Miniprotein binders against q53ft3. Designs and how they scored, part 131

Target 1, 195 residues: q53ft3
Amino acid sequence: MFGCLVAGRLVQTAAQQVAEDKFVFDLPDYESINHVVVFMLGTIPFPEGMGGSVYFSYPDSNGMPVWQLLGFVTNGKPSAIFKISGLKSGEGSQHPFGAMNIVRTPSVAQIGISVELLDSMAQQTPVGNAAVSSVDSFTQFTQKMLDNFYNFASSFAVSQAQMTPSPSEMFIPANVVLKWYENFQRRLAQNPLFW
Key: E = the ipSAE of ESMFold2; O = the ipSAE of OpenDDE; V2 = 0.75 times the mean of E and O plus 0.25 times the DockQ between their complexes.

## First folded at step 14 (miniprotein)

Design A26 (at its last fold request DockQ between E and O 0.69; V2 from the best seeds 0.73)
Fold by ESMFold2, fold request of step 15:
Structure A26 (fold): chain B 195 residues (1-195), chain A 83 residues (1-83)
Amino acid sequence: as target 1 above (195 residues)
Amino acid sequence: SPIQEEFEKLKEEARELFYEALRLYEEGDEEEALRLFRKAAELYEKAAELAKKNNDPESYKRAIRYALFAQKYAEMIQRELEK
């Protein structure tokens, strides 16, 4: 349902679903991370009237999780860039993950996504420095996301000679992905906010 | 408590149906996903009734929230199928 991307790392596309409405990504070596991108894969949308509250959690000096609200993703805004570098010493906030009982190592943080009603999300206040509003930061993350997606999709490419017949499955020619990649790069260079 | 045991059984059954419905939807089996989301919502509502009988307001609120979530997915899928 969700993806999580940190610059210079492999994209994570397999969130741990820890409850019907709760999803988690682990962020090992979190002290080296300044920004994280959370996005919807497009495989399962939110139902109408719902969206996702995105939280960051890191272990405190006692190994206990400290959770902070970063912001939101919705069907209308399916990706967001969050700055987390200033949050690693911040005060915790109210959060819906308090019932989670997981073992954490000292250097692993988490991104949590809680699926909620949009009206409920409107009553929540993200921590003040989490959202990235810089056009340069947005452009850099978007270019890296585009490159990472293309590399990911390309890693599964096979020639027709390698392909077994599979009449019940749909396939996308690799050149369609390349054309999309090239078009996206061109449009991003002209207008970083076109999408 | 037998009420608490039945609550946990219904909740776990509903959760399994909910997760299976998500997998079926992702695989493109929307008819079966719709059926399972509806059944999960029904079971979550029954679990909520048991939590109320057991005077457990937190479990009641959680079960109602999951019932609503399953219902909203069912509504989404129903709308897609009618197109």
Scores: ipSAE 0.711, ipTM 0.899, lowest interface PAE 1.0, mean pLDDT 80
Fold by OpenDDE base, fold request of step 15:
Structure A26 (fold): chain B 195 residues (1-195), chain A 83 residues (1-83)
Amino acid sequence: as target 1 above (195 residues)
Amino acid sequence: SPIQEEFEKLKEEARELFYEALRLYEEGDEEEALRLFRKAAELYEKAAELAKKNNDPESYKRAIRYALFAQKYAEMIQRELEK
């Protein structure tokens, strides 16, 4: 349902679903991260009247998680870029992620997505300066993300004739990746300001 | 307590159905996904009622939230199937 990208890293497309309405990505070595992109994969939209609140969690000096609301993703704005580098010393906020028994290492932060009613989301206030509003930056980063993912995935592509039987492995047809790529590009082109 | 045990049972069953529904929906089996979302919603509602009887407002709120979420997916899929 969701993807997460850090510039210069591989895209994450498998969020840990910790609850029916909660998804989490781990961000190793979070202190080196400046920006994070959260996006919908397009496979499962939000139901009508719902969206996702995007949170960032990092360990404080005591190792306790500090959660901050970064912003939102919706069907109308299915991707967003967040600057997290300046937030690492910020104050915590209320969050919907309870005591998650997530094994936390000091170097790992988390992106949490909470699926909520849009009306409820409207009452929330993201931390300042987290959302990157630059159209050019968004477009460039999104394109880089798309290219990175597509290039990575396609690098593993093999023809059926080249495949070695491996019943324990799951395979995704290359056309699925291509269709996703094309669809995402189309959406980006239609509304470059959808963040 | 028996109420708590039944609540947990319903919650877990509903969760399994919900996750399976999401999977099926993503795989393109919208009809079965719809069925499972509806069933999940019903189970969550039952769980919510038990939580209410057990004076557990947090569990109640959560169950209601999940019921609503399942219902919203069901409604979405139903609309898609009608097009």
Scores: ipSAE 0.785, ipTM 0.930, lowest interface PAE 0.6, mean pLDDT 87
ESMFold2, look of step 14: ipSAE 0.708; ipTM 0.901
ESMFold2 (binder alone), look of step 14: mean pLDDT 89; pTM 0.891
OpenDDE base, look of step 14: ipSAE 0.759; ipTM 0.925
ESMFold2, fold request of step 15: ipSAE 0.709, 0.708; ipTM 0.900, 0.897
ESMFold2 (binder alone), fold request of step 15: mean pLDDT 90, 89, 89; pTM 0.896, 0.892, 0.894
OpenDDE base, fold request of step 15: ipSAE 0.769, 0.781; ipTM 0.928, 0.931

Design A27 (at its last look DockQ between E and O 0.53; V2 from the best seeds 0.68)
Fold by ESMFold2, look of step 14:
Structure A27 (fold): chain B 195 residues (1-195), chain A 83 residues (1-83)
Amino acid sequence: as target 1 above (195 residues)
Amino acid sequence: SPIQEEFEKLKEEARELFYEALRLYEEGDKEEALRLFRKAAELYEKAAELAKKNNDPESYKRAIRYALFAQKYAEMIQRELEE
């Protein structure tokens, strides 16, 4: 139902469903993570009138989970970028995961998604600095994502001489990817909100 | 207690049906997914009644929430099937 992406890491598309309305992704080596993207895969939408509250959990100095509300995803806004670098010293907030006998992975941070009524979500307040809230922050994250995409796609490039005939597969010339990358970077530098 | 034991049985059965309904929906079997979501909602409602008898308001609220969630998926799928 959900995916979770951290720059420089493989995307996670297999959340652990720990309750009917609760989903969890593990984030090992969480101290190195500054931003996380949470998104809907598109396989199962929320029912009408419902959406997802997104939480971040990290272990405190005693090894106990500290949970903080980051924000929301909905059918109308199916992806969100969250800055978590400033949250690793904050106090926990009220959260729905502890009461559900959710399996916890100590010493590993987690992203939790709780499916809730939209009216209930509207009365919740995310912790500060969680959502992308500045053009500089957005631009830096977007640049890292573009670099990641280009490096990944380029790692599969082959010359025509190296190509094995495979008539059932589609191919994209590497130059197309490079041109797209250069154009997008130029536009983003000119106007971070051009999209 | 007998009431608590029946509550746990209904809750576990409803959960299994709910997860199976999600799998069926992803696989495109919307008619069977709809049937299982409706059955899960029914079982969650029965579990909620037992939680009320057991004077357990937290379990009652949780069961009602799961019943609503299952019913909302059933309504979504019913609309998809009518189109």
Scores: ipSAE 0.696, ipTM 0.892, lowest interface PAE 1.1, mean pLDDT 79
Fold by OpenDDE base, look of step 14:
Structure A27 (fold): chain B 195 residues (1-195), chain A 83 residues (1-83)
Amino acid sequence: as target 1 above (195 residues)
Amino acid sequence: SPIQEEFEKLKEEARELFYEALRLYEEGDKEEALRLFRKAAELYEKAAELAKKNNDPESYKRAIRYALFAQKYAEMIQRELEE
């Protein structure tokens, strides 16, 4: 349902679903991460009236996880870029992941997505400076990124019948994601406004 | 307690159905996904009632949330099947 992208790293498309409405990505070596892109894969949309609250978790000075609301993703805004480099210190807010005992290593942060009602999300306040300020440009960027990913990946899709006896599923080779990422990064490096 | 045991049973059963429904939906089996989401919603609602009886407001809230979520997926799929 969700993907997570860190610059210079492989895209993550397999979130750990820790609850019916909770998804988690592990981010190793989080100290080196400046920005994270969270996006919908397009395989499962949010139901009407629902979206995703995106949280970041890092260990505090005491080694306890601190969760902070970064922002939101929705069907209308299926991707977002968050700056996390400045969030390595601070106090945690109320978060939906507090009851989850997720085993953490000190060097690993987490991105958590909580599927919630849009009305409830509207009452939440993201931490300052997490959302990249040029919302429109980034929205366009992320939308184009997703479209590009989808178009590229889908061009390599094979039916399950072609790979396995079960014909009901479509498969995309894992290396397609890598190839897309490499190509996307190359384009981005050449022209950050290529979209 | 018997109520807590039944609650846990319903919750786990509902969860299994919910996850299976998501999988089936992603695989394109919308009809069966719809059926399972509806069933999950019912079980979550039953679990919520038990939590209420057991004076467990946190479990109640969670169960209600999951029931709603399952219902929302069911509604979504139903609309897609009608289109």
Scores: ipSAE 0.764, ipTM 0.926, lowest interface PAE 0.6, mean pLDDT 85
ESMFold2 (binder alone), look of step 14: mean pLDDT 90; pTM 0.900

Design A28 (at its last look DockQ between E and O 0.51; V2 from the best seeds 0.00; counts 0 for: total charge 0)
Fold by ESMFold2, look of step 14:
Structure A28 (fold): chain B 195 residues (1-195), chain A 83 residues (1-83)
Amino acid sequence: as target 1 above (195 residues)
Amino acid sequence: SPIQEEFEKLKEEARELFYEALRLYEKGDKEEALRLFRKAAELYEKAAELAKKNNDPESYKRAIRYALFARKYAEMIQRELEK
């Protein structure tokens, strides 16, 4: 139903469903994470009139979980990026995960998604500075796709001395790929919707 | 108590059906998913009645929420099948 992405990590698409309406992703090594992307996979939408409240949980100095509302995802806004770097010392807020059995180690943070009525979500206030625009989520996701492509293409690079002649095939110098990658990243940073 | 035991049994059965309905929906088995969401909703509604008899308002609220959630998925799938 949901995916969770941290820059430089493999996307998580198999949330732990801890209740009919509650989903959790583990974030190991959470202290190195500044942003997370939460998105709907597109396989199961929310029913009409419902959406998802997104929470961040981290262990306090005693190892006890602290939960904070980050924001929301809905069928109309199916992805969001959240800044979590400033939340690792924040105050807890009201949350729906209290009595649930969630397997967790003290050094692991969690993203929780609670499926709720849209009317109920409208009465909730996220912690400040957590949510970023959908344009920011698009930019980060696109940058990760670009990095993946560049690394993949570069892994097949060979020197001219190692190249086997193949007149029926076309070849592209590796510098062309690098220059394209650098230019695309610059343009994306200036205008995420240029393409 | 017998009422609490029956409540827990109904709730757990409904939960299992709900999770299976989600899996079936993801696989594209919409007709079977619809059937299981409706059954889960029915069982959650029965569980809510037992929680009410047992004067357990928190269990009542949870069961009603899960029943509504299951019925909303059933309505969504029904509309998809009619398209």
Scores: ipSAE 0.665, ipTM 0.879, lowest interface PAE 1.1, mean pLDDT 80
Fold by OpenDDE base, look of step 14:
Structure A28 (fold): chain B 195 residues (1-195), chain A 83 residues (1-83)
Amino acid sequence: as target 1 above (195 residues)
Amino acid sequence: SPIQEEFEKLKEEARELFYEALRLYEKGDKEEALRLFRKAAELYEKAAELAKKNNDPESYKRAIRYALFARKYAEMIQRELEK
């Protein structure tokens, strides 16, 4: 349902679903991470009236997980970029993942997505400076990114019958994601406004 | 307690159905996904009632949330099937 992208790293498309409405990505060596992109894969949309609250978790001075709301993803805004470099220290709360027994290591941060009612999300306040400014430009960026990914990946899609028994499913080779990522990063590096 | 045991049973059963429904939906089996989401919702609602009886408001809230989520998926799928 969700993907997570860190620059210079492989795209993560397999979130750990820790509850019916909770998804988690592990971010190893989080101290080196400045920005994270969270996006919908397009396989499962949010139901009407629902979206995703995106949280970041890091250990506090006591080693306890601190969760902070970064922002939101929705069907209308299926991807977002968050700056997390400035959030790696400080105080926070154990919001909605606090009750989850998630195994953590000191060098690993987590991105958590909580599927919630849009009305409830509207009452939440993201931490300052987490959302990259210029919502419209980033919305366009993320939409183009997703479209580009989808178009690229889908061009390599093969039926299950072509790969393994069970013809009812479509498959995309894992290396397609890598190739897309590499190409996307190259273009982004050349022109951040290539979209 | 018997109530807590039944609650846990319903919750786990509902969860299994919910996860399977998601899987089926991704596979394109919308009809069966719809059925399972509806069933999951019912079980979550039953679990919620038990939590309420057991004076466990946190479990109640969670169960209600999951029931709603399951219903929302069911509604989504139903609309898709009607197109």
Scores: ipSAE 0.768, ipTM 0.926, lowest interface PAE 0.6, mean pLDDT 85
ESMFold2 (binder alone), look of step 14: mean pLDDT 90; pTM 0.905

Design A29 (at its last look DockQ between E and O 0.76; V2 from the best seeds 0.00; counts 0 for: total charge 0)
Fold by ESMFold2, look of step 14:
Structure A29 (fold): chain B 195 residues (1-195), chain A 83 residues (1-83)
Amino acid sequence: as target 1 above (195 residues)
Amino acid sequence: SPIQEEFEKLKEEARELFYEALRLYEKGDKEEALRLFRKAAELYEKAAELAKKNNDPESYKRAKRYALFAQKYAEMIQRELEK
């Protein structure tokens, strides 16, 4: 349902679903992270009238989680960049994750996403100026996703001479992936929001 | 207690159906996902009734919230199927 991206790291697309309406991503070595991108994968949307409140959590000096509301994602605003470099000593806020027993090393923080009614979300105030949303943020995120997918898919490419008749397997010619990649990049450069 | 045991059984069954419904929806099996979301919502409502009888307001509110969430997904999928 959700993805989480930090510049220079592999994208996370498999959130830990800790409740029907709660999702968590781990952020190891969070002290080195300035921004995090949270986005919807597009596989499962929010139901109409619902959206996601996004929280940042880190362990305090006693190892207890401190949660802060960063902002929101919705079907109409499916991605957001959050600045976390200034939040690592912030005061906690009201949050829906409760007193869960979260066992973490001191250098691991979390991003939490709580699915809520939009009406309830409208009454919440994010801490500081954590949310950052711009065309540059969208294009950077989109480019990193494209590069990641292309590199991943390309790592499995085989030549026709290496092909084995395996009736349980299906193949895609590598030039189809390259053509798609080049076409998408051209369209993105012309209009970052074309999709 | 017997009420708490039945509550936990209903909650776990509803959760299993809810997660499976999400997986089916992602896979494109909308008709089966709809059926499971509806069943999950029904079971969460029954769990909420037991939590109320057990004088457990936090469990009641949680079960009602999950019932609503499952029903909202069912409504979304129903509309997608009618198109």
Scores: ipSAE 0.702, ipTM 0.896, lowest interface PAE 1.0, mean pLDDT 78
Fold by OpenDDE base, look of step 14:
Structure A29 (fold): chain B 195 residues (1-195), chain A 83 residues (1-83)
Amino acid sequence: as target 1 above (195 residues)
Amino acid sequence: SPIQEEFEKLKEEARELFYEALRLYEKGDKEEALRLFRKAAELYEKAAELAKKNNDPESYKRAKRYALFAQKYAEMIQRELEK
């Protein structure tokens, strides 16, 4: 349902579903991470009236997890970029993951996504400076999203010999995706707002 | 207690159905996913009632939340099937 991307790292498309409405990504060596992208895979949308609250967790000085609300993803906004570098110290807020006993290592942070009613999400206040809204950030975000998509799509690539016949399904050659990616990258480099 | 045991049983059964429903939905089996979400919702509601009887408001709240979530998925799938 969700993907997570850190620059220079492989895309994560397999969130740990720790509850019916809770998904978690592990972020090893989190101290080196400046930004994280959270996005919907498009396989399962949010039901109507629901979205995802995105949280970041890091160990505090006592080694206890500190959860902070970064922002939101929704069907209408299926991806978001968050700056987490400035959040590595501080106090946590109320979070939906407090009751979850998730095994953690000191060097591993977590991104948590809580599926919630939109009305409830509207009552939540993200930590300041977590959301990235600059054009440059947008460009970086777009680039990362493209990379994520390509990596995600390519992970499902199979040879013709490996394909299971499924007449009811449509297939797209991997080279088409690659060409699209290359073209999109070129256009993005020329004009980040080409669309 | 017997109530707590039954609650846990219902909760776990509902969870299994919920997860399977998600899996089936991703695979494109919307009809069966719908069925399982509906069943999960029912079980969560039953679990919620037991939690209430057991004076466990946190479990009640959680069960109700999951029931709603399952219902919302069911509604979503139902709408998709009607298109």
Scores: ipSAE 0.769, ipTM 0.928, lowest interface PAE 0.6, mean pLDDT 86
ESMFold2 (binder alone), look of step 14: mean pLDDT 90; pTM 0.906

Design A30 (at its last look DockQ between E and O 0.56; V2 from the best seeds 0.68)
Fold by ESMFold2, look of step 14:
Structure A30 (fold): chain B 195 residues (1-195), chain A 83 residues (1-83)
Amino acid sequence: as target 1 above (195 residues)
Amino acid sequence: SPIQEEFEKLKEEARELFYEAMRLYEKGDKEEALRLFRKAAELYEKAAELAKKNNDPESYKRAIRYALFAQKYAEMIQRELEK
């Protein structure tokens, strides 16, 4: 139903469904994460009149989870970028993930999505500084991520004359990565929300 | 107790049907997904009645919420099929 994307990491598309109306993604090494993208995969929409409240949970100094409302996703706004770098020392708030209160691993945070009635969501206030992305902010974030990936992948490119003979090694031609990058950027320029 | 055991059985069955309905909907099997969402809603409603008999208002409220959620998916899928 949902995807979760952090720059420099593989997209997560298999949320742990911890209840009929609650979905969770794990974020290992969350201290190094500044932004998270939460989005609808497009395979299962919310029913009419419902949407998703998006929460961030991290372990406090005692190892107990601190849950904070980041914002919302809906069928009409099916993706959002949330800034989490400023939330790693915030105070907890009311949340619907009661059974998820025992995160004892100090380097793992969670993104929680609770499916709720839109009227109920309208009564909730996200924490400050958890900015809901504009289209331009999302485009800037993803362009920086893609540039980083291209530079990283290109640093592993080898010419045919420099290849190490080994049957266990796999190589990707650099032009394949460039073609992928160009096609993705073209799609973003035409429709920044195409995915 | 027998009431608590039946409640847990109905809740577990409803949850399994709900998750399977979601999987079927993702796969495009809308008619079967609709059938399973409706059955899940029915079982959640029965579980809610047992929670009421067992004087467990938190389990009652939770079961009613899940019944509503399953029914809303069923209504969505029914509208898609009528188009």
Scores: ipSAE 0.657, ipTM 0.876, lowest interface PAE 1.2, mean pLDDT 78
Fold by OpenDDE base, look of step 14:
Parts: structure tokens; C-alpha cells; sequence
Structure A30 (fold): chain B 195 residues (1-195), chain A 83 residues (1-83)
């Protein structure tokens, strides 16, 4: 349902679903991460009237997880870029992940997505400066990136029947993601406005 | 307590159905996904009622939230099937 992208790293498309409405990505070596992209895979949309609240979790000075609301993703805004480098210190806010004892290593942060009613999301206030300014250019970039990824990856999708005896699943080779990333980076380097 | 045990049973059963429904939806089996989401919603609602009887407001709220989520998916899928 969700993907997570850190620059210079492989895209994560397998969120851990820790509850019916909760998804988590692990971010190893989070101290080196400046920005994270959270996006919908397009396989499962949000139901009408629902979206995703995106949270970041890091260990505080006491080793306790601190969750902070970064922002939101919705069907209308299926991707977002967040700056997390400045969030490594601070006080946690009320978060929907508090009851989840997720085993954490000190060097691993987490991105959590909570699927919620849009009305409820509207009452939440993201931490300041986490959302990269909604410059239309960034939104367009991210959307184009995701569309490009999806189109590219899906072109290599094979049924499980083609790979394994279980025919009910579709598979995309892991190397497809890498190839897409490399190609995308090349294009971006050549023309940052190629979209 | 018997109520708590039944609650946990319903919750776990509903969760299994919910997860399977999501999986099935991703695989394109919308009809079965719809069925399972509806079933999950019913079970969550039952669980919610038990939580209420057991004076467990947190469990109640969670169960209601999951019921709603399942219902919303069911509605979404139903609309997709009607197009």
C-alpha cells in the first residue's frame, strides 16, 4: 500500500503492517537521512474520506521512542517529502503508535503511517519545517517520479504462476527497482525538469 | 474473563479477515475481498460491544475504528464493482 524512499537508498515497498490501520518502515542509520519520501503504491487506495498521517519516530536521549507528525498523504496527494534531519531532538506529541512496542535499535528510526479519517487528520498539526514547502515543482516532481516508477516497475511484473507454484500474486523483480532508480537519477541529472 | 477472551477471539478473527481481504484486493479478487471486509466489520462491531460491556473504552474505540475502516473498504470495493 505504501512506499518509502530515502535518497541514495533502495525504495522500500514492503511496509510492516503492525495493525489494520498502521504501517511502519524501518530507517536504518537515520542520522544520515535528511529527507524521506512517503508515497502510495497505487495498489490499494485510501477509502473515501480517509488518508494517512505520516509520523517519524526516533529514540530520545533516554532511549524512548519519540513520535512526531510529519504530514499527510491522501489519494489526492499520494506522495510527500519530509525533512527529518532537524527532528532528531525534541519532544514527542500524541501519536497513534504509542501502544506499539516495536523493538528498536538505537540507529534505526521509523516512519509510521496511520490511516485515519480526513476529518480527524485536519485536527492534527504537523511539526514545523517537516513538510518540504509545497512548491508545485516538488509535488510535480514527486508525482512524476512515482508514476514513472509505477509504470516502469509494472511493465516487468510477472504473475506468481510464472515464478512459483502460487499463481495468485504478482511479482516485480527487485532489480527492476534498482534499474528504475538508476535511470531516474540519470534523467534527473541530465534535466531536473524532465517531468 | 470470558468476555475478554471472547473479545480477543473476535478481534483476532477480524484481523485475519481484514488482512486477507487486503491481500485479496491487491490480487484483484474484489468480490472475495468485499465479503471478507464486511465480515471483518461485523466481527469488529461485536468485539466493540464486548469491550463496552467489559468497561474497556480503549478497546472499544479501537474496535470501532477497525470496523469503520473495514466498512470503508467494503464500500469502496462495492463502488468499484458497480462501475
Amino acid sequence: as target 1 above (195 residues)
Amino acid sequence: SPIQEEFEKLKEEARELFYEAMRLYEKGDKEEALRLFRKAAELYEKAAELAKKNNDPESYKRAIRYALFAQKYAEMIQRELEK
Scores: ipSAE 0.781, ipTM 0.931, lowest interface PAE 0.5, mean pLDDT 85
ESMFold2 (binder alone), look of step 14: mean pLDDT 90; pTM 0.900

Design A31 (at its last fold request DockQ between E and O 0.52; V2 from the best seeds 0.71)
Fold by ESMFold2, fold request of step 15:
Structure A31 (fold): chain B 195 residues (1-195), chain A 83 residues (1-83)
Amino acid sequence: as target 1 above (195 residues)
Amino acid sequence: SPILEEFEKLKEEARELFYEALRLYEKGDKEEALRLFRKAAELYEKAAELAKKNNDPESYKRAIRYALFAQKYAEMIQRELEK
């Protein structure tokens, strides 16, 4: 249902579904990550009136996980870039333990997506400016163009059972579009000026 | 307790149907997905009634939420089929 992309890493397209309405992606070595992209694959939409609240989980100073709301994805806005660099380990409010000889537990951060009613989501406030505020104009334009192309192509997807024979038309498997999307984002993340 | 055991059995059965319905929908088998979402919603509602009888409001709220979620998928699929 969802994908998760970090620059320089393989895109994740197989979230762990931990409940009917909850999906999780693991983010190893999360301290090297500044931004994460969360997007809908286009295979299963939200039902009418529902959307996804996107959370980030990292350990606090004592190694206990906390979840912070980053923002939202919906059928009308099926992708978003979230800044997580200000949300990593070392909450300022837990500073009293920073001068001691303590060992931080190695931890994997997580992106969580909770499927909720849109009315319920409207009552939630994301942390700070986690929604995109730090990408340059070129990267933002290119990301929006990629999202537009992926959503447009996905809107024409049909199952084999629903295909009408059309011998004068070429067929493109849906996963080719996803593969193109993933590869282009990888190249853009490695060199935003590869054009 | 017997009520808790029945609740857990209904919840697990509903979850299995819900996950299978999602898989079927993704593969384009909308008629079977619709049937399974409806059955899952029915089982979640039964689980919610057991949670209410067991005076467990948190389990009640979760079961009702899952029933609603399954119902909304069923409604979506029904509309797609009636087009």
Scores: ipSAE 0.746, ipTM 0.912, lowest interface PAE 0.9, mean pLDDT 77
Fold by OpenDDE base, fold request of step 15:
Structure A31 (fold): chain B 195 residues (1-195), chain A 83 residues (1-83)
Amino acid sequence: as target 1 above (195 residues)
Amino acid sequence: SPILEEFEKLKEEARELFYEALRLYEKGDKEEALRLFRKAAELYEKAAELAKKNNDPESYKRAIRYALFAQKYAEMIQRELEK
């Protein structure tokens, strides 16, 4: 139902469903993370009148989890970017995740998504600096993400002569990736919020 | 207590149905998903009633929330099937 993306890391598409309405992603080495993208996979939409409250949980100096509301995802806004690097000193907020029996290591944070009624979500106040509101920050993050993906994909590129026959495997021409990258950059430059 | 045991049984069964319904929906089996969400909702409602009888407001609220959630999915799927 949900995905989580950190620039420079593999996308996570398998959230741990800890309850009927609760999903959790683990973020190892969270201190190195500046931004997190949370998005719907598109396989299961929210029912009408429902959305997702997105929380960030990190261990405090005592190893106790501190939860903060980052923002929301909805069918109308199926993805969001959050800055988490500056949240380490933030105050904890009320959260719906209770005492989860999740083994936590000090270096691992969590993204929690709580599926809730939109009316209830409207009463919640995200932490002020979590939502990437600046176009510049968004553009920079997106560019870094794109560059990382392109570099990663390109590292696997082989020439036709270097290919070993593998009938069971599908191959994508490197030029397709490049064209996609260029097109995306063009669109981003024209309108950072083109989607 | 017998009430608590029955409550735990119902909520677990409902949860299993709920998760299976989600899986089936993702696989495209909307009809069966719909059936299971409806059944889950019923079981959650029964569980809620037991929680109420057992003076457990937290369990009651949770069960009602899950019942509503299951119902919302059922409604969503029903609308999709009607298109």
Scores: ipSAE 0.790, ipTM 0.931, lowest interface PAE 0.5, mean pLDDT 87
ESMFold2, look of step 14: ipSAE 0.700; ipTM 0.896
ESMFold2 (binder alone), look of step 14: mean pLDDT 90; pTM 0.902
OpenDDE base, look of step 14: ipSAE 0.766; ipTM 0.927
ESMFold2, fold request of step 15: ipSAE 0.703, 0.589; ipTM 0.898, 0.856
ESMFold2 (binder alone), fold request of step 15: mean pLDDT 90, 90, 90; pTM 0.906, 0.903, 0.903
OpenDDE base, fold request of step 15: ipSAE 0.785, 0.790; ipTM 0.931, 0.932

